VHH binders against D-aminoacyl-tRNA deacylase (GEK1). Designs and how they scored, part 16

Target 1, 317 residues: D-aminoacyl-tRNA deacylase (GEK1), of Arabidopsis thaliana (Mouse-ear cress) (q9zpq3)
Amino acid sequence: MVTLIVATTADPASINPAAALLAMPGWTAGPILPPDIKSFSNKQTRVIQHDRSIVKEDDLDLRWEEATGEVVDEVIFLSRHTAVSNRPALTVHPIGVLHLKDGESPPQGGKPGWAALPSTRIGPWFRLLKKMAEAHGLVPEFEITLEATHHGPITNKPTMFLEIGSTEEYWKRQDAAQVMALLMWEGLGLGGSEEVGKWKSETGKRKVLLGIGGGHYAPRHMDIALKDDIWVGHLLSGYSLPMEDPTQTKTTPGENYIGGNWRQSIKAAFEATKASFPGGEILAHLDHKSFKGWQKKAITEFLAEESINVGKPNDFT

## First folded at step 4 (VHH)

Design p41 (framework vhh_surovatamig_d1)
Fold by ESMFold2-Fast, scan of step 4:
Structure p41 (fold): chain B 317 residues (1-317), chain A 126 residues (1-126)
Amino acid sequence: as target 1 above (317 residues)
Amino acid sequence: EVQLVESGGGLVQPGGSLRLSCAASGFTFSSYEMSWVRQAPGKGLEWVATISGSGGSTDYVDSVKGRFTISRDNAKKSLYLQMNSLRAEDTAVYYCARETYTYEYGSDTYSYFDYRGQGTLVTVSS
């Protein structure tokens, strides 16, 4: 079983962390992934170097398995982060396209209504990244943050994105690239330490966060993710939870129904999270700051119908 | 600072061709994926095509595959859309857009673009 790290030469925030990682001991040339994608091998880790946008490179995990015969355990993508604020940031996030309608083509990959299996490493590596960034003098210049579930590519194994942002100046920062390389080196145990964030049948303290609502950077969910022993699944920002106001929709008198794809989004995110954390206790946390009373009532009722347990911040221990 | 200016729109008959251009300024053009998006009369924004920063990767909405070609010239900081075999349903205002994620809660925006131009009108009619 291998961990596949995906980098692209088209993106300095991607290739520079990969180059820093590959400069560490133990790497050898790996197999070529057709048509001509180079790879490097170290223990059970494989780094592939693409030359195009990776958010549209669907099924890289299956293509690797077909070409090499190795079973892929997880996929980690290295990418740039862009924000209108232009603030420097190091980010971690799960992927999926739950905010688009059927028939729409997502500009940054994936498929409408789809959510990848979230990497089990998201929570543990977010905490490790924060510690490493602090130790290496990147804080407070760089914000260390989660991002809500968004974009592709389509994958079939647990997936996460590691990003450096938010502008071209920061995408090229070598100190940020080195911290990301150190995160992967320590997190995957490549130097002989214990791996961080591996989900096993014997894993104790098995609370898994499913975030519902809030902004793109999941600020209220992050407070929970910073707690020791908490695992993180999907994080649904408000843009993935469109709910039609029943007082403003033209409905037949006497009908009660809240339109929008919010139910499908919650269900898809929950099922994908459950699949990544077999035996885990999944607790949905609602960002109440972003919801009106009728929205909170509808979401809570739907969660109960789907047997999804709701947790307050203090329930995550 | 950031500016995107579209040109090349106009009236064309079904089956005809048009080439749209977008002049970019105020940012490092080659560092960003670029897109064309359109808005038909009375409808919402529809993504049409995207091109990677290097120009090595392109993607299209199914309805324009094989008819439209997106391209870029990084030295000239320009984005292009070659539109062939135009149909009445291609009638829309076409916008040049800089690709990034703009997911807002509160404003409830599902935008993948942090900057967009003022648009250029394409009318396909006999």
Scores: ipSAE 0.013, ipTM 0.293, lowest interface PAE 8.2, mean pLDDT 86

Design p42 (framework vhh_surovatamig_d1)
Fold by ESMFold2-Fast, scan of step 4:
Structure p42 (fold): chain B 317 residues (1-317), chain A 126 residues (1-126)
Amino acid sequence: as target 1 above (317 residues)
Amino acid sequence: EVQLVESGGGLVQPGGSLRLSCAASGFTFSSYEMSWVRQAPGKGLEWVATISGSGGSTDYVDSVKGRFTISRDNAKKSLYLQMNSLRAEDTAVYYCARETYVYSWGSETYSYFDYRGQGTLVTVSS
């Protein structure tokens, strides 16, 4: 079983961390993934480089398996991050397109209503990234943060994104690219150290965070993710939980049911998280600050109906 | 084809000395920074020392400062590491490396390079 690392030459925040990683020892040229995707091999890690959009090249894991016969264990994508704040950041996030209904076009890849299996490494690597960024003098200039579940591409194995943001100046920062390369090098044990963030049947501390609500950077869920031994699944921001205000429905008087695809989003995120963490203790953490009272009540009731356990911050130990 | 070939390792007593050599081929040696990195048994890679392409500047990990000296001979396309006052904790496979990037902060050191040799074993023991 192999770990695929995906980079694109179209994005300096993608190709520069990949180049930095490939500058480390032990790499050899691998097979071309048809039609013309270059690959490099080191132990059980494979780096593939294409020249298209990072969020629209679907099924690279299955395409690798078809071309090589190797089983893919996980996929790690290297990408730029863009924010209206223009704030520099290094980020880690799971992927999925839960904010769109069936029939809506996903502008950043994926498909409506879909959540990828989240990488088991998200929580452990977020903590490692923060430590490495601090050690390399990138903090406080770069904010080290999680991002809520968003965009594609479509994958079939546990997936995460590692990003450098948020402007062209920061996408080209070589010190940031080097820290991302070191994260992958140490996290995958390529230098001979123990791998970080691998889920095993014997894993003793098994609390898995399912984040519900809050902003794109998941600030209140992030506080939980910083605790040792906590694993992170999907993180649903408010935009993935569209809830129709029943008091604004003039054409259907007396409507008490809260419309929108928020139930489907929660269920999809929970099921994908459960699949990535077999035997894990999944606890939903609700960010109360972003919701009105009627939304909090509806979400809490739905979680109970679906037998999804709710945890307060102190329950994550 | 870029090649780096290390030599000079061996068994040495604590307090002893060894000189490691690295023969480079397949690239313009004087145009690249060169480094020595090591891997102790059961540990990850640790950067030891770097020298500029001209030989005009050098840098060392704190634990070897004053004991180790990195040098190069661009005419011979060779890199050297003179190791004095060797300690048991210096036991490692030593690698010659090209175009290394080194970050040291607090108690942690991070490094990487695009090419390295096969390594030469240094054992410091009685």
Scores: ipSAE 0.000, ipTM 0.092, lowest interface PAE 22.6, mean pLDDT 84

Design p43 (framework vhh_surovatamig_d1)
Fold by ESMFold2-Fast, scan of step 4:
Structure p43 (fold): chain B 317 residues (1-317), chain A 125 residues (1-125)
Amino acid sequence: as target 1 above (317 residues)
Amino acid sequence: EVQLVESGGGLVQPGGSLRLSCAASGFTFSSYEMSWVRQAPGKGLEWVATISGSGGSTDYVDSVKGRFTISRDNAKKSLYLQMNSLRAEDTAVYYCARETYTYDDSSGYSYFDYRGQGTLVTVSS
């Protein structure tokens, strides 16, 4: 299983964790990919460094495979996080662009209606990151959080983003970079420990969270993700679930059709999650505080039509 | 403390050219991706172009590809948009914007955390 870690020299929150990881033992220089992408290898892990936008440099897995002949099994992206609140944070999230319609241009990469395969490591590594950040004195200064599914780049491999935020000051924090490097080092078993978050056919506890609704930081879904042995797929914030009020847009009283691309968003997220967790028990968890009664009814009915099981927090055990 | 100041807007005839500038202050300019966004009369904000912190990568909305060129000078802390073959549909207030991709639970989706006051570009005969 080959893991491709992607860093960009344009972003200190990307290149500093990569540099910290590369300072650990066992790395050798790898091939340079066109046009000028440097690579480094350690066991089944490959680190590549480019100088472009992390969210717009598409198909790096395909470019690695074309240049080397080696199949990539997963991609991990190292990136900055920015928040209007300016709160310092260490984050983990799946990627996709489900908030835009066909024909709209995605400013932060990807393509409208697309959901990447979520990394199986998201839930296990989120829990590991929280433990490591606490052990290294970053909490409570840094908030350790998930983010809902958003932005690119395009890849057809299971993937996740690891981010340091939220301002220029925090992107340069070397202690945060070291914790991210330690997360990758331990998570990938590079020091000889067992890998964390690898999905196997014999995996005993196989409940997978599909988050529906809530804010960008998925606060109610995060409570479930913090439980031991829970796996995490896509997390759809309210902005990815546009639902048009039938009483405002319809001409026929009593008609219950609800416009917007919310059905497509749920289906895309579910199918991508299912593909990453073969044999997994996928449970959709609704953030009920994000929805009016008519929205909850419509979502629940759609999930039933698509044979997507709904779980309450207590069902994730 | 963060400031973005646009200049270079004006009246230009269809087929003409115009160069917009943006002066940045209050942050490490080279650490951020920068964008140009525009708002046409009576319409919403539209993203136009983005450039990476190093200047090594650029991206554009389809309607301006081949006509507009985004560039930056990190030493001068300046962002530019060279606009060629201008069309009436390019008429808008153009904003220099610092890129982010975040949602703060109250404001909704945000692609930009700071935006300048704008510069008006009018393409008319």
Scores: ipSAE 0.167, ipTM 0.585, lowest interface PAE 5.6, mean pLDDT 88

Design p44 (from a13 with Y102T F111M Y113V; framework vhh_surovatamig_d1)
Fold by ESMFold2-Fast, scan of step 4:
Structure p44 (fold): chain B 317 residues (1-317), chain A 124 residues (1-124)
Amino acid sequence: as target 1 above (317 residues)
Amino acid sequence: EVQLVESGGGLVQPGGSLRLSCAASGFTFSSYEMSWVRQAPGKGLEWVATISGSGGSTDYVDSVKGRFTISRDNAKKSLYLQMNSLRAEDTAVYYCARETYTYDSSGYSYMDVRGQGTLVTVSS
């Protein structure tokens, strides 16, 4: 079973971390994935390099399996990050397109209503990235942060994105590229150390965070993800939870129907998270600062109906 | 300073063709996906086509598939839209847009529109 790392030559924040990783010992040239995707092999890790959009090349995991006969365990994407603030950042996030309604165009890949299996490594590697960035003098210049679930491509195996942001100047930073390469090198045990973030269905309670609400950088969920031994599934920003204000829609006395696809978003994120963490204790954490009273009530009632357990910050230990 | 300058618009009859151009400056052109977006009279912005940084992949809104072709010349820092078999409903101001994906609690923006646009009028 292999870990597939995907890079694109079109993006310096993608190809530079890949090049830094490939400069480390033990790499050999691998097969060409049709049509002309280069690959490199080191132990159970495979790096593939294409020249197209990182978020629109669907099913690279299945395409690798078909071409090579190797079973893909997980997919890690290397990408740039953009932000309206233009602040430098190193980020980790799960992918999915829960912010779009059926029939809307997915401008950055995926499909409406879809959530990928989240990588089990998100929480552990976010903590490791923060330590490495601090050790290499990137903090406080670079913010080290999670991002809520967003964009594609479509994948079939547990998936995460590792990103360098937020502007062209920062996408080219070689020190950031080296830290991302070191994260992958140590995290995958390529130097002979123990791998970080592998899920094992062993005895004991292991808590998995399902984030509900908040901004794109998941600040309140991130506080929980910084705790040791906490695993991270999907993180739903407010833009993925469209809830129609019942005071703005006509309703009969004694009835309040809250429109929007927020229920479907929560269900899709929960099911994908549960599938990535067999035997795990999935706890939903609500960012109540991002919700009005009627929204919090509706969400907690829906979670109870779906038998999704709610955790407060102190329950994550 | 990011600049995008569109050109090539004009008046054409139904069934005619036009080639739009966009000249980019102030950023590494090959590092960004580029798009064409349009705004018809009295309507909002509509995405038309996108091309990857390398030119290796393209995507189109359904109404223009088979009629429009997006392309780029990274050496010249230029983006193009070849429009064939033009229809009255293609009448719009066409804008060159650089990729961006920004988010907040209320939504996202995926197109960074900087230029004045170029007007395409399809009329007999």
Scores: ipSAE 0.079, ipTM 0.523, lowest interface PAE 5.6, mean pLDDT 88

Design p45 (framework vhh_7zox_3)
Fold by ESMFold2-Fast, scan of step 4:
Structure p45 (fold): chain B 317 residues (1-317), chain A 123 residues (1-123)
Amino acid sequence: as target 1 above (317 residues)
Amino acid sequence: DVQLVESGGGLVQPGGSLRLSCVASGFTFSSYEMGWVRQAPGKGLEWVSDIYSGGSTGYADSVKGRFAISRDNAKNTLYLQMNRLKPEDTAVYYCARETYYYDSSGYSYFDYAGQGTQVTVSS
């Protein structure tokens, strides 16, 4: 089973962390995937480099398996982060497109209603990234943050994005690229240490965060993700939970007639999270700041109907 | 100052073609994903197409097979070749510098867009 790390030469925030990782010991040249995707091998890790959009180059896991016969266990994408705030950041996030309706075209890859399997490494690597960034003098200049579930590419494997942002100046920062390389090096155990964030059948503390509501940077969910031994699945920002106000859209308003794709979004995120964490205790955490009373009631009742347990911050230990 | 200036719009009959251009200035054009979005009369903003510096392109289902996006990084220029135009393609077309950050509405936020160019498909 191999871990694919995907980089694109079109993005300095992608290719520079990859280059820093490849400068570490143990790499050998691997096969070239058609038409011209270069690869490098170290133990059970494979770095592949293309020259196209990171969020639109679908099915790299399938293409690797078809070309090599190796089974892909997970995919890690290296990418730039952009934000209208222009603030520097190092980010980790799951991917999916839950905010769009069927038939809408996603500008940043994926497909409407889809949630990828979230990498089991998201929570553990987020914590490791924060420690490494602090140790290497990047904090407080760089915010170390999670992002809610968004964009593509399409993959059938557990996956996450590692990003450097948020402007051209920061995408090119070599110190940030080095920290991302160290995260991958230590996280995958390439230097001989134990891997970080691998889901094991014997995992003793198995609480998995499913974030519901809040902003793109998931600030209240992030407080929980900073706790030791907590695993992180999907994080649904408010934009992925469209709920139509029943007083504005219905003659006889009721909780079962609240329109919007919010039920489908929660269900898709929950099923994908469950698939990545077999035997895990999935607890939904609601960011109450994001919801009106009628929304909180409807979400809580739906979670109960789906047998999804709700957790308060103190329940995550 | 970041500027995006569109040109090439106009009136065309159904089945006709138009080529839109967008000249960018004030930033490193080759470092950004660029795109076209449009707004039809009385409707919301619709994403049409985008292109990465490495040549990766995306298209809305409504325009696939008819429109072709391209860029010339040496000239800081983005293009949209529009073929087999339909009345439903009537819209103001905006050149946009894209971000991967979603705002609270769930749409990609374009940190800069031009003033737009009107495309009218009518007999």
Scores: ipSAE 0.013, ipTM 0.444, lowest interface PAE 7.3, mean pLDDT 87

Design p46 (framework vhh_7zox_3)
Fold by ESMFold2-Fast, scan of step 4:
Structure p46 (fold): chain B 317 residues (1-317), chain A 123 residues (1-123)
Amino acid sequence: as target 1 above (317 residues)
Amino acid sequence: DVQLVESGGGLVQPGGSLRLSCVASGFTFSSYAMGWVRQAPGKGLEWVSDIYSGGSTGYADSVKGRFAISRDNAKNTLYLQMNRLKPEDTAVYYCARETDYYDSSGYSYFDYAGQGTQVTVSS
């Protein structure tokens, strides 16, 4: 069972953390993943390095299994982050394309209506990243944040993205690359320490956050994710919850149907989260400031119909 | 300033061929993935093909086996060789510099595009 770390030479925010990690002890050259993807091995970790967009090279986990016979446990992608604010940031996020309808082309990989299995490490590694960034003098210059579920590539195993942003200047920052390498080194126990963020059936603290609503950076969900022992699944920003205003529809008076793919988005995110955290206690947290009264009512009723438990911040203990 | 200048479009019979070119300036061409997107009359933008800095290529299913993308980094030029053209290939073809932006508020397949070159496939 191996952890695949994916880097691309096309992106300094990807290749520089990979290079920093590969400069640490214990790495050997691995097999070429066809057609031409280089790999490196250290214990149960495999770094693969290609030259394509990080979000368009699908099924690297299954392709690795087919080529090597090794079972892939999880996939970690190294990538740049961009933001209109141009603020420097180090980010962690799950992936999926829940904001597009069937038939729409996903410009940044994945497929409409799909959510990857979220990495079990998202919550634990977000907390570890914040601690490491502080220890290495990157805070407050770099904001340490989660991102809501978005983009591809298509994967079949638990997946997370680790990103450096938000501009070309920051994508090239070697101190940020080193902190990301240290996060992976310590998080995967490559130096001999215990791994961080492994999900076990016997895990004593088992509350898993499913985020509903809010902005791209999941600010209110992030406050929960900073609590010790909380695990993080999918985080659905408002753009992944398209809800048609019933006052704008040609519905019959008395009909309470709200159009849009918001139900499908919630179901897909919940099922993927459940699959990554077998036996976990999944609590949906609603960012109440992101919803009008009719939206909040509809979402809450739908969660009850699907037997998805709702939690307030104080319930995550 | 980023500039992308397309050429090579025109009228062609079904089954014919055209080669599109795009000359890039204002950025380090060799460091970026480049692509072609098209817009048929009355339709939205459709991704056609891309080529990464290392030379790896991708194609839309609708053009796979008929179109070939290539680049000349020494000349800052992107090419699209279009073979076995069909009436359905009629569109304005845009040369585009790709971005893999992860900000949902700014989601885009490309950050810069040229003015486009018209390809018309008819008898």
Scores: ipSAE 0.006, ipTM 0.208, lowest interface PAE 10.2, mean pLDDT 86

Design p47 (framework vhh_7zox_3)
Fold by ESMFold2-Fast, scan of step 4:
Structure p47 (fold): chain B 317 residues (1-317), chain A 123 residues (1-123)
Amino acid sequence: as target 1 above (317 residues)
Amino acid sequence: DVQLVESGGGLVQPGGSLRLSCVASGFTFSSYWMGWVRQAPGKGLEWVSDISSGGSTGYADSVKGRFAISRDNAKNTLYLQMNRLKPEDTAVYYCARETYTYDSSGYSYFDYAGQGTQVTVSS
């Protein structure tokens, strides 16, 4: 299983964790990708150092394969996180552009209606990150959180983002960079430990969370993700589930419907999650506080129509 | 104090050209990705183009092959050369400093933008 880690020199929250990881034992210089992207190798892990925004660098897994002849099995991006709150945070998230309609421009890569295969490591690594951040004195200063599915780039293999936020002061924190490097080092088994978060079809009937609703930081889905042995797929924030009030959109007498791209968003997220977790038991969890009664009814009916099983928090065991 | 000041907009006939400029001050211009976003009447913001500190560029499919973004780091100035303009390009064009931000209302890919310059493509 080949893991491609993508860093960029344009972002201190990206290059500093990469530099910290590369300072650990076992790295050798790898091939230079066109036009001049440096790479480094350690066991089955590859680190590339880009020089521009990585959220618009589509198909890096395929570009690696074309240049080297080696197939990439998963992609991990290192990036900064920003928030209007300016609060420090360490985050993990899947990527996709489900919040935009057809014809809208995706400023940070991807394309409308698209969801990447989510990394199988999101849930296990979120739990590991929280443990490591606590052990290294970053909590409570840094909030350790998931983020809902958002932005690009386009990838063809299971993908996750690891981020340090939320301001330039925090993007440059060496202790945060070291914790992210340690997460990758331990998570990928580079020091000889067992890998964390590697999916096997033979793993049996493990529960996979598909989050529906809630804010960007997925607070109620995060409570489920903190449970041992729970795996995490896509997390759809309310901004990816616009639902038009049928009482306000009646333009044709006798026709009742709930407009918006919410059905397409759910289907795209579900199919991508299913593809990343073959043999997994996918349960959709609705953040009930995000929805009015008519919205919950419509979503539940749609999930049943699409044969997507719904799970209450206690069903995730 | 971060400031971005756009200029170069105006009325132009379909098929015509305009060159927009944006003068930046209050930050190390050469260290930031810069971009152009636009807002057509009654519509939301649409990303048009961006350029890295090193000169790597990206373009929206709607403008690819017609628009060219460039920068002059010595003059702290961002440019957008707009060729073969269409009525659909009519919008207020904003110069923006690129960063990723999020809040409870959604998210933004630009932390500072200028006041904008109006481009009207009409005959």
Scores: ipSAE 0.006, ipTM 0.255, lowest interface PAE 9.8, mean pLDDT 86

